VH-VL binders against Lysosomal thioesterase PPT2 (PPT2). Designs and how they scored, part 42

Target 1, 268 residues: Lysosomal thioesterase PPT2 (PPT2), of Homo sapiens (Human) (q9umr5)
Amino acid sequence: SYKPVIVVHGLFDSSYSFRHLLEYINETHPGTVVTVLDLFDGRESLRPLWEQVQGFREAVVPIMAKAPQGVHLICYSQGGLVCRALLSVMDDHNVDSFISLSSPQMGQYGDTDYLKWLFPTSMRSNLYRICYSPWGQEFSICNYWHDPHHDDLYLNASSFLALINGERDHPNATVWRKNFLRVGHLVLIGGPDDGVITPWQSSFFGFYDANETVLEMEEQLVYLRDSFGLKTLLARGAIVRCPMAGISHTAWHSNRTLYETCIEPWLS
Below, E stands for the ipSAE of ESMFold2; O stands for the ipSAE of OpenDDE; V2 stands for 0.75 times the mean of E and O plus 0.25 times the DockQ between their complexes.

## First folded at step 21 (VH-VL; framework fv_nofazinlimab)

Design p74 (from p60 with light chain A96S; at its last look DockQ between E and O 0.80; V2 from the best seeds 0.80)
Fold by OpenDDE, look of step 21:
Structure p74 (fold): chain C 268 residues (1-268), chain A 123 residues (1-123), chain B 112 residues (1-112)
Amino acid sequence: as target 1 above (268 residues)
Amino acid sequence: QVQLVQSGAEVKKPGSSVKVSCKASGGTFSYYAISWVRQAPGQGLEYLGWIIPMFGIARYNEKFKGRVTITADKSTSTAYMELSSLRSEDTAVYYCARGPGFTDNWEGYFDYWGQGTMVTVSS
Amino acid sequence: DVVMTQSPLSLPVTLGQPASISCRSSQSLVYRDANTYLYWFQQRPGQSPRRLIYKVSNLDSGVPDRFSGSGSGTDFTLKISRVEAEDVGVYYCMQSTHRPYTFGQGTKLEIK
């Protein structure tokens, strides 16, 4: 039998968005038990990511317990960060494939049309004033806001991304790295036509330097220092990068070609 | 100019609920948090919680153990604070205040206040 | 919760003389962004609170410059260089660095 699949949605999203994905999985892998977690839907997805991690953890633990052979995670957009954190804090997870579906894994620094309505009077260059405040950090979006022009603020004030990346020292960094490295495969999916994830390379752990030049994963300090295990995962062939053009952000979970090329191979 | 106008005084029995309104004008309502603070007669100020109307997400002072519910109506630029299971100790003037937000006013913590609503709880 | 302790609680002052109010927090109010989210409010008799100072020392628009704020970490001070009749009321410090937001007990300023 096929391993169970757990799906985690993104910002302002719900389980309904994955109806096509469920159809595809059922078609190509009949009998697969797919659970789309219906937690923190809609506006509730704005809650602090650590709160979400706790909620999702409670939901996945019983699923994992019933699947001794392991499970697969498909985590979309913001959900990809939730899942990465989940795998970092769980010392007993049994995740075979962690599929990060167009997730801002290295953070977000952009106010595209998709997010523009959230910041009607603020430019992205000024969002650090909000996001790195105590109040701002109560919102999920700010938990992975990564301002390349205010690196000190990011490193010090980010209550989520900087921690799971091991960019700021904390007492759990070693353990979290160990836990995350339990994953069988890390499948990174994204593309240049996403239109939301900014830069789109963030889905592959690429990101801006201080001049807003995009550097690749291998050039990032988190990789070079192996702060949460990226270098180790790459070395053992556990990282899969699947870029695809022509897909908008809201279509990653519904595109058949994307499913067949980037998702299906890792559901066996 | 920004104004917050609250509903009128209320007299309630113990165990009942009260809902106070706060209508905002003169600014962008949806993207500023509306905070609620109360003040018992002759006493200091106590924070209750806030809401971001645009998102409909609220945070509460846990001291009230779920008795407080804060909501907002973007169409009328009005925020509401409902307090249930009223006790005599809940007798106070309740204030709404504009809080921080996703706006260009980076220092907008409690910068504008409503006129206050007196809530009296008596048997 | 962070406890905010003001002193004195009662402050009788002669017109034209300076006044000083202390506010002490039970833990540091410096946030990870290096800002200190300490505020001062004035509440005149029968009125709503009015913000005077934000983030320790920044004076709000329309507030007379006879008001000033200072301090760091856990110790903060509001000063009035020359007290005027309109300054009568209760003054509160507030912190928003830590949840939940908390206020001092208030200091009642009166004219002798």
Scores: ipSAE 0.887, ipTM 0.934, lowest interface PAE 0.5, mean pLDDT 95
Fold by ESMFold2, look of step 21:
Structure p74 (fold): chain C 268 residues (1-268), chain A 123 residues (1-123), chain B 112 residues (1-112)
Amino acid sequence: as target 1 above (268 residues)
Amino acid sequence: QVQLVQSGAEVKKPGSSVKVSCKASGGTFSYYAISWVRQAPGQGLEYLGWIIPMFGIARYNEKFKGRVTITADKSTSTAYMELSSLRSEDTAVYYCARGPGFTDNWEGYFDYWGQGTMVTVSS
Amino acid sequence: DVVMTQSPLSLPVTLGQPASISCRSSQSLVYRDANTYLYWFQQRPGQSPRRLIYKVSNLDSGVPDRFSGSGSGTDFTLKISRVEAEDVGVYYCMQSTHRPYTFGQGTKLEIK
């Protein structure tokens, strides 16, 4: 029998968006218990990420308890940040594969399609003023906004991403790192034609330097300092990078070739 | 010029509910938070919560959670505050006010106020 | 909840003289972005509140320059350099650094 799979959706998503992924899993791994968590759907996905983490934690506890040999996580877009925080805050998680499906793991800095429909004008260069305010941190988008031109504000004011990355000191950093390192595999999926995640390399823990040049994971301070365990995971062969071109942001969970190449091998 | 126009005074019995409207004009309704504040007769100001109409996200003062519902209708540029299980201590003037927004002019912490709606709870 | 304490609660002032209203918070109002989210409002008799000052010291458009705000951390002051008859009313401080937003209890300005 296959390990249960827990699916966590992204911004403005709902559980229905994953029907094709569920079909693929059923075809290749029949009998797998798949739970697509029905929390923070649609506009509720704008709630603060720590509130989402708390709600998803409450939902995953009984699933993990029923599966003592482990579970897998498939976490899409914003959901990949929720899942990474879950792995850090749960002393007792039993996640084998954490599959991060086009998630902004190092943050977002781009005037993207979903930001444009939320706002009446381009706000990329101005969004730091709103996002790093106390009111702005009440919104999930601002919890992982990462302005490379205002890194001091990011480091000081981010209530979520700077903490789970270990970029700002906090009392739980050592415990969160220990918990995260209990994951069996970290599977990173994304690609250059995503069109939403900016830079798309954020899905692989890459991000802009001050000149908007993308530095890859191994060039990031969080990797070099091993602040939450990336260097340790890579050294033990636990990080799988699965880039794929030609896939737009809304198509990651409905592409069979992507599933067969990047997801299927890690589902038990 | 932003204007907020509220519905008229209400007299309600204990245990009932009231729904106050706040119609906005002269600005971008959908992208600013519409906040609600009340003032009992001769007393100070008390914050209730806010909504951003475009996002459909509302946040409440925990003191009122379960009794207050804040909604918006983007097509009419109107926000609503509904208070249920009314008690005599809920007698107050209820104000809507403009809060922050996702715009260049986001400094809007209560920079425009409605005229107020008197709600009297009496048996 | 952050408690906002105003002093005095009643402030009789002679026309043309200065007035000063103190507001103290139970916690620092400095947010991690280095801004201080403290506001002052005026409510004239029978009217809606009107914002005078935003973020400690910034005067709103159309507010007379005889009004000024100052302070930092937990201690803040609203000053009127020369009180006029139209200044009669209740003055409130408010903070939005912490949830829920909270107001001071009000200071009633009256002419002696």
Scores: ipSAE 0.711, ipTM 0.852, lowest interface PAE 1.2, mean pLDDT 91
ESMFold2 (binder alone), look of step 21: mean pLDDT 89; pTM 0.907

## First folded at step 23 (VH-VL; framework fv_nofazinlimab)

Design p75 (from p71 with light chain N35Y; at its last look DockQ between E and O 0.85; V2 from the best seeds 0.84)
Fold by ESMFold2, look of step 23:
Parts: structure tokens; C-alpha cells; sequence
Structure p75 (fold): chain C 268 residues (1-268), chain A 123 residues (1-123), chain B 112 residues (1-112)
């Protein structure tokens, strides 16, 4: 009786990472059909995000077609950006709850251990030179890199994030906004102890200004201009913000209190 | 001081495959794309694809997808290009070259080349 | 694929005289970061290619200053102000703005 759930993993992930989440869903919502999409696993998660969106779209279409009453999306980390792009490009999606688990929705600008491994000789202040080049945009991590000190480059050169945020003009902006607005609820999850998403408020559509002061969602131009529908969704009562302290980046899908508080209520 | 050293010349039959190696020294092998370019006798240069050894990601020129496999072994600092279903038109010198990477000096864009490996496909 | 067209394909030049090689692309090579990813290579007889110029006009280390590059958009030029004997070989332009990377057909420079 429960709507099917589709799970989209993050960078360097595998389906095993979601074993506890699957257990929680089976316990509280027995009989729910849960599909963890097994695409772009591990190193393949570095492929351009538009390639990933295309592949996930092909996988999602038959699942949605077999569930005319709707589906839910649970999308972790980088996977939350893939899912948001899916909602924009699919004029026939039937997503009720889009649950974003600590996803860098406004981008990433951080020198965490995780990113230091990827860029061992570069500091975050220098990565814009690589990421906003044609070379850098061939990699998923650069598709959502957002350097607040080089905003002109971000706005002009981002192949993915600036487009799905409606920060750069493009012919599909109106259609993408219309499609995104068909979602029933947008559930935003994240917290200050994540340790990877930087700023952690990116999971709630917050981000740095040029002084590295975090502006919250309602202070962002994309919200104020309603570029892809955030203001409309908030006014409709469709945005749920569920912050939780004390959870590291790899633990969002394996914390029972987080599941019960932030995820379970939206799996109707 | 980056240096790329390739395996020796090969003579192959049509329908077989060839695997050319490219050993790197004097730099950060893992974080640069190792690219492959070929040159048929008396002809220009043609791009085949690349791999970043650290990420284990390879990408191919669509023209060669399905016939070209590019791999790397970080422990030996060696990249490999394998071309299958060989035809006489595949007779060429195959070069490896350093592409762009993920370091402060990231703009490799073919700034270092291997010595080339002649592959002859005899009918 | 972006087509790179060089002119001339054969360039006999008198020693000490200037040489000019044209390269035209089928699409603009200006990327959204405002840079143009156009490169020039020299291949001397029997040798591997050597990069001379990166991003239109920047000389690589160890390249004589008699070489220069210029151009924008779709039209690019490599110039040698005074040709020397060591300059014989084939010159290629290459673009890296668009996937896949593509090369011009080559211009064979010979001393007349």
C-alpha cells in the first residue's frame, strides 16, 4: 500500500551503504517496494552529472510508470543533485516526496579530508581554475563546485549546478521550473557536524556570500527570484527542513533517530 | 621532469588485438590524464581517449568506443591502451601523452609525449 | 566533432624568411571560462610531437621567441618571424575546448 521508494546514492557509494535505511523502511513500512539504483557506482560516480541524470532517468521511467499513484525519492549527497535535475527534466515524473539527505544543493566549497584526497596539491581557493575549465566540467565534483570568490566563473562555466538552479539563463528554464514544481514535498536534511558538505547549510539551499558569510535559503537570489520554484514551494507549505546535529556525512542513512524524525513521516 | 616510455613495435594480424604500454616517471602519474593519440603513415594525428589513474576513469573518442580499452596500474606507473578487432587501417604509430590533471600545474594538454609505438597490421 | 582546417598544407620557405600557418575551426573555441583551448605542436622528422604554444599565444618553455601565436574565435595563426633550419617539420593545431580533442591536418614546413 505504500508508495515505492527509489534511492539514489552519492559519490563513491554502493548499495551496501543503504542496508540500514532499507531495514528501517521494511520495519516501519512493510511491503514497500524499495529500489536502490545500482548505476554509476564507486568511481563511476565521478562521471559528468548530466550523464548520470540521463542514466538514472532511463532507470526511473519504468518504476514510475508502474506506480501511477506516485513514488518517493531518497537521494544522498551528490545523489540529491541528480534527483533535483531529474525532477526538472522529466515532464512526466510522479514524485511525491523528494528527500534530500545531506546534499550540496547550492554547491560545495570545502577542503575536507574527502576533497583533499581528490585534489592533493590544490587548495579550495585555487580549484576554480581546474573546475571551471572544460576539463574540470567532465567530472561530477566540479559540476557542483561553487567558489563564492569567483561567482562570474561559476555562473558562466558551471555545466550543471548554475543551470538547474536557474542562475544562468537557458531556454529550458521555464519548463524545468514547471516540472520541478510538480513534486509534492521537498524534504531537506543535513546538519552542522556533517564534516563534508561545506557549508553544511548547502543541504538547505544556504550558501556563502563573497565574505564567506552564510546566507540562508530565503536570502538567496535563486529563492527571491523563484528561479526554479523554491519560493512557490515554501509558500505552498511543501518544503520541510529537518536539521540534525551529531551526524557525520557517512552516517545519515544509518541513524535510526534521523530516519524516524526526518524520513519516516514522508514515506506515505 | 616528466618522461613517458612506451613498449616496443608490434606486428599483428587482422582481427587480433594489441596492447601498448606507457610508463611514466618524474611526476604525479596518478592525477594526470594519460592520453592516447595515433598517427597513420603519412597522416595526421588522431585522438583515442584518456585515463586518470587515481580515479580509474577512462573516456574514449566515440569513433573508437567498443574497440579501445584504456587502463592503468598505479603501482607500476603504467598506462595501457588495447585496440581490438584490428584492421589494416589501424596501422599507425601510437603515442601516449600527458593530458590535463588535478594539480596546481594541471594544464598538461599534451605537453609531454612518449616516443611512439609502431603497430603494423598485416593482411 | 570540431573540424580543424589548416592552410597551407605544404609551406616551402626560404631560410631567414617569415612563415605563417593558418588554422580554422568549425566552431568557436572560446569556452565559458573565457579561455580558448587552442594549441600548436611541432613534429620534426622522425620525432614525437612537441608542444610549442598553449592557449593561442603562450609560448612553452624552451620555444624560441621567433614563434608566435594569435587569433580568436575560429581563426588562428602560427607565425615564425625568421625560419631556421631546425624549424623543418610538420605543424599541427589542436583544440581542447570540445570533446573529443581534434587536430588539424598538419602543415609541412620545408626549406626551399
Amino acid sequence: as target 1 above (268 residues)
Amino acid sequence: QVQLVQSGAEVKKPGSSVKVSCKASGGTFSYYAISWVRQAPGQGLEYLGWIIPMFGIARYNEKFKGRVTITADKSTSTAYMELSSLRSEDTAVYYCARGPGFTDDWEGYFDYWGQGTMVTVSS
Amino acid sequence: DVVMTQSPLSLPVTLGQPASISCRSSQSLVYRDAYTYLYWFQQRPGQSPRRLIYKVSNLDSGVPDRFSGSGSGTDFTLKISRVEAEDVGVYYCMQATHRPYTFGQGTKLEIK
Scores: ipSAE 0.814, ipTM 0.907, lowest interface PAE 0.8, mean pLDDT 92
Fold by OpenDDE, look of step 23:
Structure p75 (fold): chain C 268 residues (1-268), chain A 123 residues (1-123), chain B 112 residues (1-112)
Amino acid sequence: as target 1 above (268 residues)
Amino acid sequence: QVQLVQSGAEVKKPGSSVKVSCKASGGTFSYYAISWVRQAPGQGLEYLGWIIPMFGIARYNEKFKGRVTITADKSTSTAYMELSSLRSEDTAVYYCARGPGFTDDWEGYFDYWGQGTMVTVSS
Amino acid sequence: DVVMTQSPLSLPVTLGQPASISCRSSQSLVYRDAYTYLYWFQQRPGQSPRRLIYKVSNLDSGVPDRFSGSGSGTDFTLKISRVEAEDVGVYYCMQATHRPYTFGQGTKLEIK
């Protein structure tokens, strides 16, 4: 039998967005138990990511317990960060494939429709003033806002991303790394035509330097220092990168070709 | 100029609920939080919680253990604070204040206040 | 919760003389080694609170420059260089670095 699949949605999203994905899974892997977690939907997805991590943890623990052979995670957009954190804090997770579906794994720094709605009067160059504050950090989008021009402020004020990345020292860094490394495969999916994740390479742990030049995963300090296990995962062949062009952000979970190419191979 | 106008004084019995309104005008409402603070007679200020109307997200002081509910109506630029299971100790002037917010005014923390609403809880 | 302790609680002042109010927090108000979210409010008799100072030392628009704020970490001070009759009221410090926001007890400024 196929391992259960757990799906975590993104910002301003809901379980309804994954109806096509469910159809694809049912068609290609009949009998698969797929659970789309209906937590923190819509505006509730703006809650702090650590709060979301706790909520999702409570939901996945029973599912994992009933699946001793392991489970697969499909985590979309903001959900990918939630899942990475989830796997970092859980010392007994049994995730075989962690599929990060167009997630800003190295953070977000770009004007998107989401940002315009949330920050209608602010440019991205000024968002650090809001996001790197106690007030800003009460909102999920600010928890992974990564301003390359204010690195010190990011490192110190980020309540989420800097921690799960191991960029800021904390007492749980070693344990979180150990826990995250329990994953069988890390499948990174994204593409240049996403239009939301900025830069789109963030889905592959690439990101801007101080000159807004995009550096690859292997050039990132978190990789070089293996702060949360990326280097180790890569070395043991556990990281899969699946870039795809021609897919907009809201289509990653509904595109059949993407599913067959990047998702399906990891559900068996 | 930004103004916050609150509803009138209330007299309530113990165990009942009270709902105070705060109407904003003269500025952007949706992207500023509306915060609530109360002041018992002759006492200091106590923070209750806030709501950001655009998103409908509220945060509360846990001291009130779920007795406080803050809501907002964007169409009328009005925020509401409801306090349930009223006690004599809840007798106070309740204030709404603007901020913080997701605006170019980075320092909009409690920069404008309502006139206050007296809530008296007595048998 | 962060406890904000003001001193003195009562401050009788002669007109034209300076005044100083202390505010101490039970823990640092520096947010992640960045900004400090300490505020000062004035409440005149029968009125709503009015913000005077934001982030330790920034004077609000319309507030006389005889008011000033200073401090760092856990110790903060509000100063009035020359007290005027209109300054009578209760002054509060507030922190917004930690949830929930908390206020000092208030300092009642009176004219001798």
Scores: ipSAE 0.852, ipTM 0.917, lowest interface PAE 0.6, mean pLDDT 95
ESMFold2 (binder alone), look of step 23: mean pLDDT 88; pTM 0.903

Design p76 (from p71 with heavy chain G108A; at its last read DockQ between E and O 0.91; V2 from the best seeds 0.88)
Fold by ESMFold2, fold request of step 24:
Order: structure tokens, then sequence, then C-alpha cells
Structure p76 (fold): chain C 268 residues (1-268), chain A 123 residues (1-123), chain B 112 residues (1-112)
């Protein structure tokens, strides 16, 4: 028998986007109970990420309770940040595989068509003025905006990412780390042709330094200090990195080769 | 030249609803939080909530949640505030104002106000 | 909700004399970006409010330089160095650091 799978969608997304992923799971793991959470869809995905985490938490509690042997999470794009926060705030989660499907785990610093739609007149170098204000932190993309040239503002004003990364002191840091470390595997998926996640290495906990040089996960201060358990997980052999070229941001959950290579092995 | 022009005064019975419009000109209406504030006769200002027309999302002051609905029509540059289950204490002038937004001039924070709409609730 | 308390609520002033209005918040208005989101508005009789000052001390365009704002943390002041007849009205402070935005009760300035 297979553990239940919970799917968490990304920005401007809905449960319909995952129809091919559901088909693949049914073909390779017949009988698997798969729940695609239909919360904060479409434009509601712009709501503050902590509000989304609370709503998704309420939805996953009964699913996890009915599956004492554990569950798997497949979390796409912005949804991967929601899921990582869930793993930290839930004292009693029973997640085996956390599959992070092209998620901006170290943040976003990109000037894409999505950004032009949200910020029609602003360049990425200027968005820190909006995003790190009390106004900007009311919106999900600003909750994980990570301007490498205004690190003091990021560290002080980020309501979400700086906290779940343990980059700013807070009273829950020890408990959140403990909870996150109960995950069986962290499966990181992404690639250079994504076109939205910037830098694409954010999906693997890489990110820009002040010169916009990408530092890999093992060079990040959050890893070196083991702020939320990343170094511990890697040492345990619990981190799986599965990069794949040639996949655009909207295609990660509808590519059979990606599924078979990076997702299928972890749906025990 | 940002201008906010509101609909005319209304007289309503208790238990009914009212819908006030706010038409914007001279700016990037859709990317700002079009906000609503009311003022009872001889009283101060009460904040009701906002909508960002481009995103189609609204947020309400919790005091008024469940009674107020804020919507927008991007094609006509018009925002609407609807207040339901009216009571006599809802008698007030209702203002729209431009809140913060997502342009380079994002720090609006009520820099432009409509002329106000008197709503009178009486039998 | 953050409570904004103005003092005085009624302020009769002789033309040409200074006026001062106090605004106190129940919580610090300094946000994590080091900015203070405190605003002042003027409402002349029969008119809608007009913003005078943004972020504590910055004068809006077209506002006479006899107006000034000051303060920090929880205590803020609007000053008029020389009151003119056109200054009659009600003055409100507002905070936007915390959700929801909240206003002071208003201070009615009158010429005596």
Amino acid sequence: as target 1 above (268 residues)
Amino acid sequence: QVQLVQSGAEVKKPGSSVKVSCKASGGTFSYYAISWVRQAPGQGLEYLGWIIPMFGIARYNEKFKGRVTITADKSTSTAYMELSSLRSEDTAVYYCARGPGFTDDWEAYFDYWGQGTMVTVSS
Amino acid sequence: DVVMTQSPLSLPVTLGQPASISCRSSQSLVYRDANTYLYWFQQRPGQSPRRLIYKVSNLDSGVPDRFSGSGSGTDFTLKISRVEAEDVGVYYCMQATHRPYTFGQGTKLEIK
C-alpha cells in the first residue's frame, strides 16, 4: 500500500493544474489516495503566506490523522514555501517525503512577466521599497522577496522567509527546527530553464550574494549555521537533489520524464 | 491629475443595502488600494477596507467584515462599496480614497479623496 | 487595533498665533523597515479630508510651510506656526504601520 499524497499548488494556480500528475500517480502507484488542496486558488494566492499556511494546516490535519503510517507532500512553486512552513509549525506532522517542485526556497529576485503584471512600472532593484514595507508584506510574493542588495531590510522586515529560514531570531526557532527535521526526505526539484524562479538555484537552497553570484546550498549561512536543519538533513542523507533541464515553470507537474525520474521513487 | 468622483447622496430604510461608487481618472487606478472611509455626523473617520482592482482582491476592517463588500470594475475605473443590513448608526458620509499601490509612486496612503457620499438611514 | 488619541479635541486659536496638536498611539508606529507610517489630514468645513503630512514630518505638495510635523515612536505633533483663517477645520492623525489603519478622534481648530 502507498502513503497518501497531499498536493499544494503555487501562485495563480488551482487543483486542475495537477491533472497529469494525478494520472501519473494512479498509473505507477495504483490505490494511492491523492488530495489536491483547493485553497487560496487563483488571485487568492496573493494573500499573506502565513494566512495560507494556517488554511492549509487546517486542511492537512485530518488527512494526516487518518494515515498513521505517514503521508507525502508534493508542493509546487510558492506552494513549496507553504509546505516548508507547515513542516515547521506542525508539532505532529507525519510527512515522509516532502517533494519541492521548483519552489523559491531561498527566495525570489526576478524580473519576469509575473512581476510586470504585479509591478508594472518597477524594476526588481526597486521592489524592496514596496516589498519590505508593511503594505508589501500583506502580499505573498513580497513574503519571499529576497533582494541581495538590501539584506538588512530583508532580515528585519521579511514576515515569512527570514523567519522560516531562521535568519532572524524568534522564540519558535528551536521548535520549528525540531519539527522540520522529522521529515523523512526532502526532494528538491528544479532546473535552469524554469524561467520564473530567479535564481533557479533557489529551488535547491542556492541564492545570490551581494554581487549576484549564486552561492550553492552548502555555501549559504542558513546551511552553515544549520538554522532550520538543512545541514543535519544533508548529513543524514535525507536531501535528494533532482535537477532537470528543458522544463518551463508551468510544465513541472505535467512532464512524465520528470515524474518518473524525480517524483515516482519517493512515493512509497 | 488624480480625481475620485463619487455617486450622489442616498436615503435608505433600515435593513436595506446601499452601494456607493467611486470613479477614478488621471492615474493608474487598478494598481492602487482603493479604500473606503466613513464619517458619521459630528464624528471622526472610520476605515472600512480596500480593493486592488488589478488583483481583484479586497481586505476589510474586521469591525465591518460580513457587512461590507468592496468591488471594482477596471474597464470603467470604478470601485464600489456596498453596506448591507443598514441601521440608523450607519448614517454617514462615505469617502473613497487612494491607498498604497504597486507602481513607482506606491506610497499613496490617502493622498486623494473623493468628495464623499451622504447615506442617510431613516424610516 | 491601534488606538490613536488626539489632544486637544477642541482648539480655539487667535489669528496669527501658533497651534499645536498632539497625537499618541497605543503601540509604536516604527515598522521593521525603520519607517514610521504616521499621517496628518485636514478637513475644512463641508469638505473631504486632505493629506497634509506623510510619514511624520514630510509636507505634501501645496501645503503651506507654516505646517510641520514631528515626533517618534508613539508621540507625534502637528504644528501651525501662524494660524490663518483658511486653517479652520478638523485635523486627524492616522497610522498605517498596523492593520487596520486607524484615525485619531479629530481636533477641531477654530478662530476665536
Scores: ipSAE 0.841, ipTM 0.919, lowest interface PAE 0.7, mean pLDDT 92
Fold by OpenDDE, fold request of step 24:
Order: C-alpha cells, then sequence, then structure tokens
Structure p76 (fold): chain C 268 residues (1-268), chain A 123 residues (1-123), chain B 112 residues (1-112)
C-alpha cells in the first residue's frame, strides 16, 4: 500500500486548486489516501505563519499517528514554508518525502504583478517599511519577506523565516534542526518561468546577495553553517532538486509532466 | 481630507447585538486597516480590533474575541463592527479609526478618527 | 497585555505655563525594527481623539510646535511649552509595538 499524502496549499488557495493533483495521484497510485488540508484557505492564508503552523500541526498529527509507516507531504508555495516549519517543531513526525512545490524557501523579494496587487503603492525596495513592522509581521506574506538590502532588519524583525532558517539565534534552533533532519527526502521543485517566486531560485534555497546576484544553496550562510540541516541533508543524498521551465506559479500542482517527473517518483 | 463617518446612536437591550458602521471618504480605503476603539463614559480608550478591507482579514483583541465581528464592504468604503451578547458594561462611545495599511503612508496609525457612535445598553 | 501608565491623571495648569505628561509602559516599546511605536492623542471635550504625535517624537501635521514628545524604551513624555485654552482635554498615550494595542488611562488637562 502507498503511504498517505498530505497536501498543504499556498497563499489564497483552497482545496479545489489541487483537484488535478488528486486525479494524478489516484491514477498513478490507486488506493493512496490523499488529504488536502482545508485550513487557512483564501484570505485566511494571510494569517501569521506560526498560527498556520500550529493549525496544520493539529491536523497532521492524527494523520501521522494512523500511518506508522510514514507519510508524504506535498506543500505548495507558501505552504512549503509552513511545512518546513512544521517539520522543525515536530520532534516525532514521520515524513518520508517532503515535496516543496514552488515554495519561497529562502524568502521572497519579488516585484511582480502579484506583489502590486498586495502592495499597490509600494515598490519592493520600500516594503521593508511595512513588512518588518509589528503591523506587517501580522501577515504571512511579510513573514518570509527577505530584503537583501536591509539584512539587519530581516535578521532582527523577521518573526518566521529568519528563525526557521536559524539565521537569528534562538533557543530552539538546535532542536528544530534535529527535528527537520528526520525527513527522508527533501524534494525541491521550482522553475524560471514561475513569475511569482522571486527569485525563482528561492525554491531551491538560492537567493539574492546585497547586489541582487543570485547565489545557489551551497553559497548560502544557512547551508555553510548547516543552521537547519541543509548541508547534512545534502551530504546524505536526501535533497532532490527538480527544476522545470515553462510552468507558471499557478500551474505547478496541475501540470501532468511536472507531476510525473518531479512528484510521482517520491510517492512510492 | 480623509473623513470617517459613523452611524447614529444606538439603544440596546442586554443580550442583543449592535452593528455600527464607519464610512470612509476623501482617500483610499481598501488597503488601510479600519480599527475600532471604544470609550465607556468617563473612562479611557480600549482597542477592539481592526480589519483590512482589501483582504477581508480581521484581527481582534482577545478580550472581545467571540463577541466582536468586524467586516467591511469595499464597494461602499464602509467598515462594520458588530458586538453581540451586549452587557451594560458595553455602554460606550465606539470609534473607528484609520489604522496601519499596505500603503506608502508608513505612519498611518490611527491618524483619522470617526465622530463616534454612542451605544447604550440598558434593560 | 502591555500596561500603559500615565502620570499625572489630573493636570491643572495656568495659561501660558508649561505642562508635562508621563507615560510608562510595562515593557519596552522598541520593536525589532528599532522603531518605537508610541503615540499621543488629544481628546477635547465632546470630540473624538486626535493624534498629536507618532513614534515618540514626530509631530502630526497641523499640530502646534508647542507640543513635543520624547522618551525611549519604557518611559515617554508629552510636553506643552505654553498651555493655551484650546489645549483643555484628555491626553492618551498608546503603544502599537505589542498586540493588542493599549492605551494609557488618560491625563485630564484643565486650566486653573
Amino acid sequence: as target 1 above (268 residues)
Amino acid sequence: QVQLVQSGAEVKKPGSSVKVSCKASGGTFSYYAISWVRQAPGQGLEYLGWIIPMFGIARYNEKFKGRVTITADKSTSTAYMELSSLRSEDTAVYYCARGPGFTDDWEAYFDYWGQGTMVTVSS
Amino acid sequence: DVVMTQSPLSLPVTLGQPASISCRSSQSLVYRDANTYLYWFQQRPGQSPRRLIYKVSNLDSGVPDRFSGSGSGTDFTLKISRVEAEDVGVYYCMQATHRPYTFGQGTKLEIK
């Protein structure tokens, strides 16, 4: 029998967004119990990410308990950060494959049309004024805003990403790293034509330096310091990178080719 | 000039509910939070919660969670505050104010206030 | 919740004389972005509150420069260099660094 699959949605998503994914899983892995968590849907996905982590934790714990053989996580967009945090705070999770589906794992510093919808009067270069304030940190989108030109503000004011990355010291850093390392495989999925995740390499733990040059995962301090276990995971062959071009952000969970190439191999 | 105009005075029985409106004009609405603050007679100010109309997300002072519901209608630039299970202690002037926002006005923290709505709860 | 404590609660002042109101928070109002989200409001009799000062010391537009704010951490002060008749009312400090937002008790300024 196949291990259960738990799906966590992204910003402004609902369970309906994953209807194709469910179809693909059912077709290729019949009998798989797939649970798309119906929490923090739509506008509720703007709630602070730690609040979401707590809610999703309450939902996944019973599922994991009933699946001693392990489960797979498919976490889309913002959901990928939720899942990473979830695996960091849970000392008893049994996740075999953590599939990060086009997630801003190293944060977001976009200036896309999507950003303009959220922040109609602000450029990305000025969003630090909102996102690193008490007000801004009440919203999920600011919880992973990563301004490369205001690293001090990010490190000090980011209430979520900087913590789960171990970029800011905190008393749970060691334990969270230990917990996260329980994962069997970390499957990173993303691509250059995403159009939302900025830079798109964030889905692979790449990100801008102070000159907005994109550095890869192995050049990041979080990797070099192994602050939350990336270096360790890579060393034991537990990280899978699956880039794919030609896929827009809202199509990652509905593209058949992507599913067969990047998702399906890890659902066995 | 930004203006917040609230609905008229209300007289309610204990156990009932009241819904106060706050209409914004003279500026943008959807991306600014509308905050609610009340003031009992002869007392200080107490924060109730806010809503950001564009996203429809509301946050509440936990003290009132469960009894306060804040909503907004972007089409009319109007925010609403509903308080249920009214008690005599809920007698107060209720104010709306323009709160923080997702705008380039970084300092828009309670910078404009409505005229207030008196809500009297009595048997 | 963060407790905001104002002193004095009653402030009788002679016209033309200076006034000073203290506001103390139960914990630091310095946020992780290095800003301090402390505000002062004026409420004249029968009117709605009016913001005077934002982030400790910044004067709102239209507010006379005889008003000033200062302080840091947990101790803040609103000063009026020379009180005028129109300054009669209740003054409140408010913090927005911590959830939920909280106000001081208010200081009632009256003319002697």
Scores: ipSAE 0.915, ipTM 0.951, lowest interface PAE 0.5, mean pLDDT 96
ESMFold2, look of step 23: ipSAE 0.819; ipTM 0.908
ESMFold2 (binder alone), look of step 23: mean pLDDT 89; pTM 0.908
OpenDDE, look of step 23: ipSAE 0.898; ipTM 0.940
ESMFold2, fold request of step 24: ipSAE 0.809, 0.834; ipTM 0.904, 0.915
ESMFold2 (binder alone), fold request of step 24: mean pLDDT 88, 88, 88; pTM 0.900, 0.896, 0.904
OpenDDE, fold request of step 24: ipSAE 0.912, 0.915; ipTM 0.948, 0.951
ESMFold2, last read: ipSAE 0.841, 0.799, 0.837; ipTM 0.920, 0.903, 0.915
ESMFold2 (binder alone), last read: mean pLDDT 89, 89, 89; pTM 0.904, 0.904, 0.903
OpenDDE, last read: ipSAE 0.911, 0.915, 0.911; ipTM 0.947, 0.950, 0.948

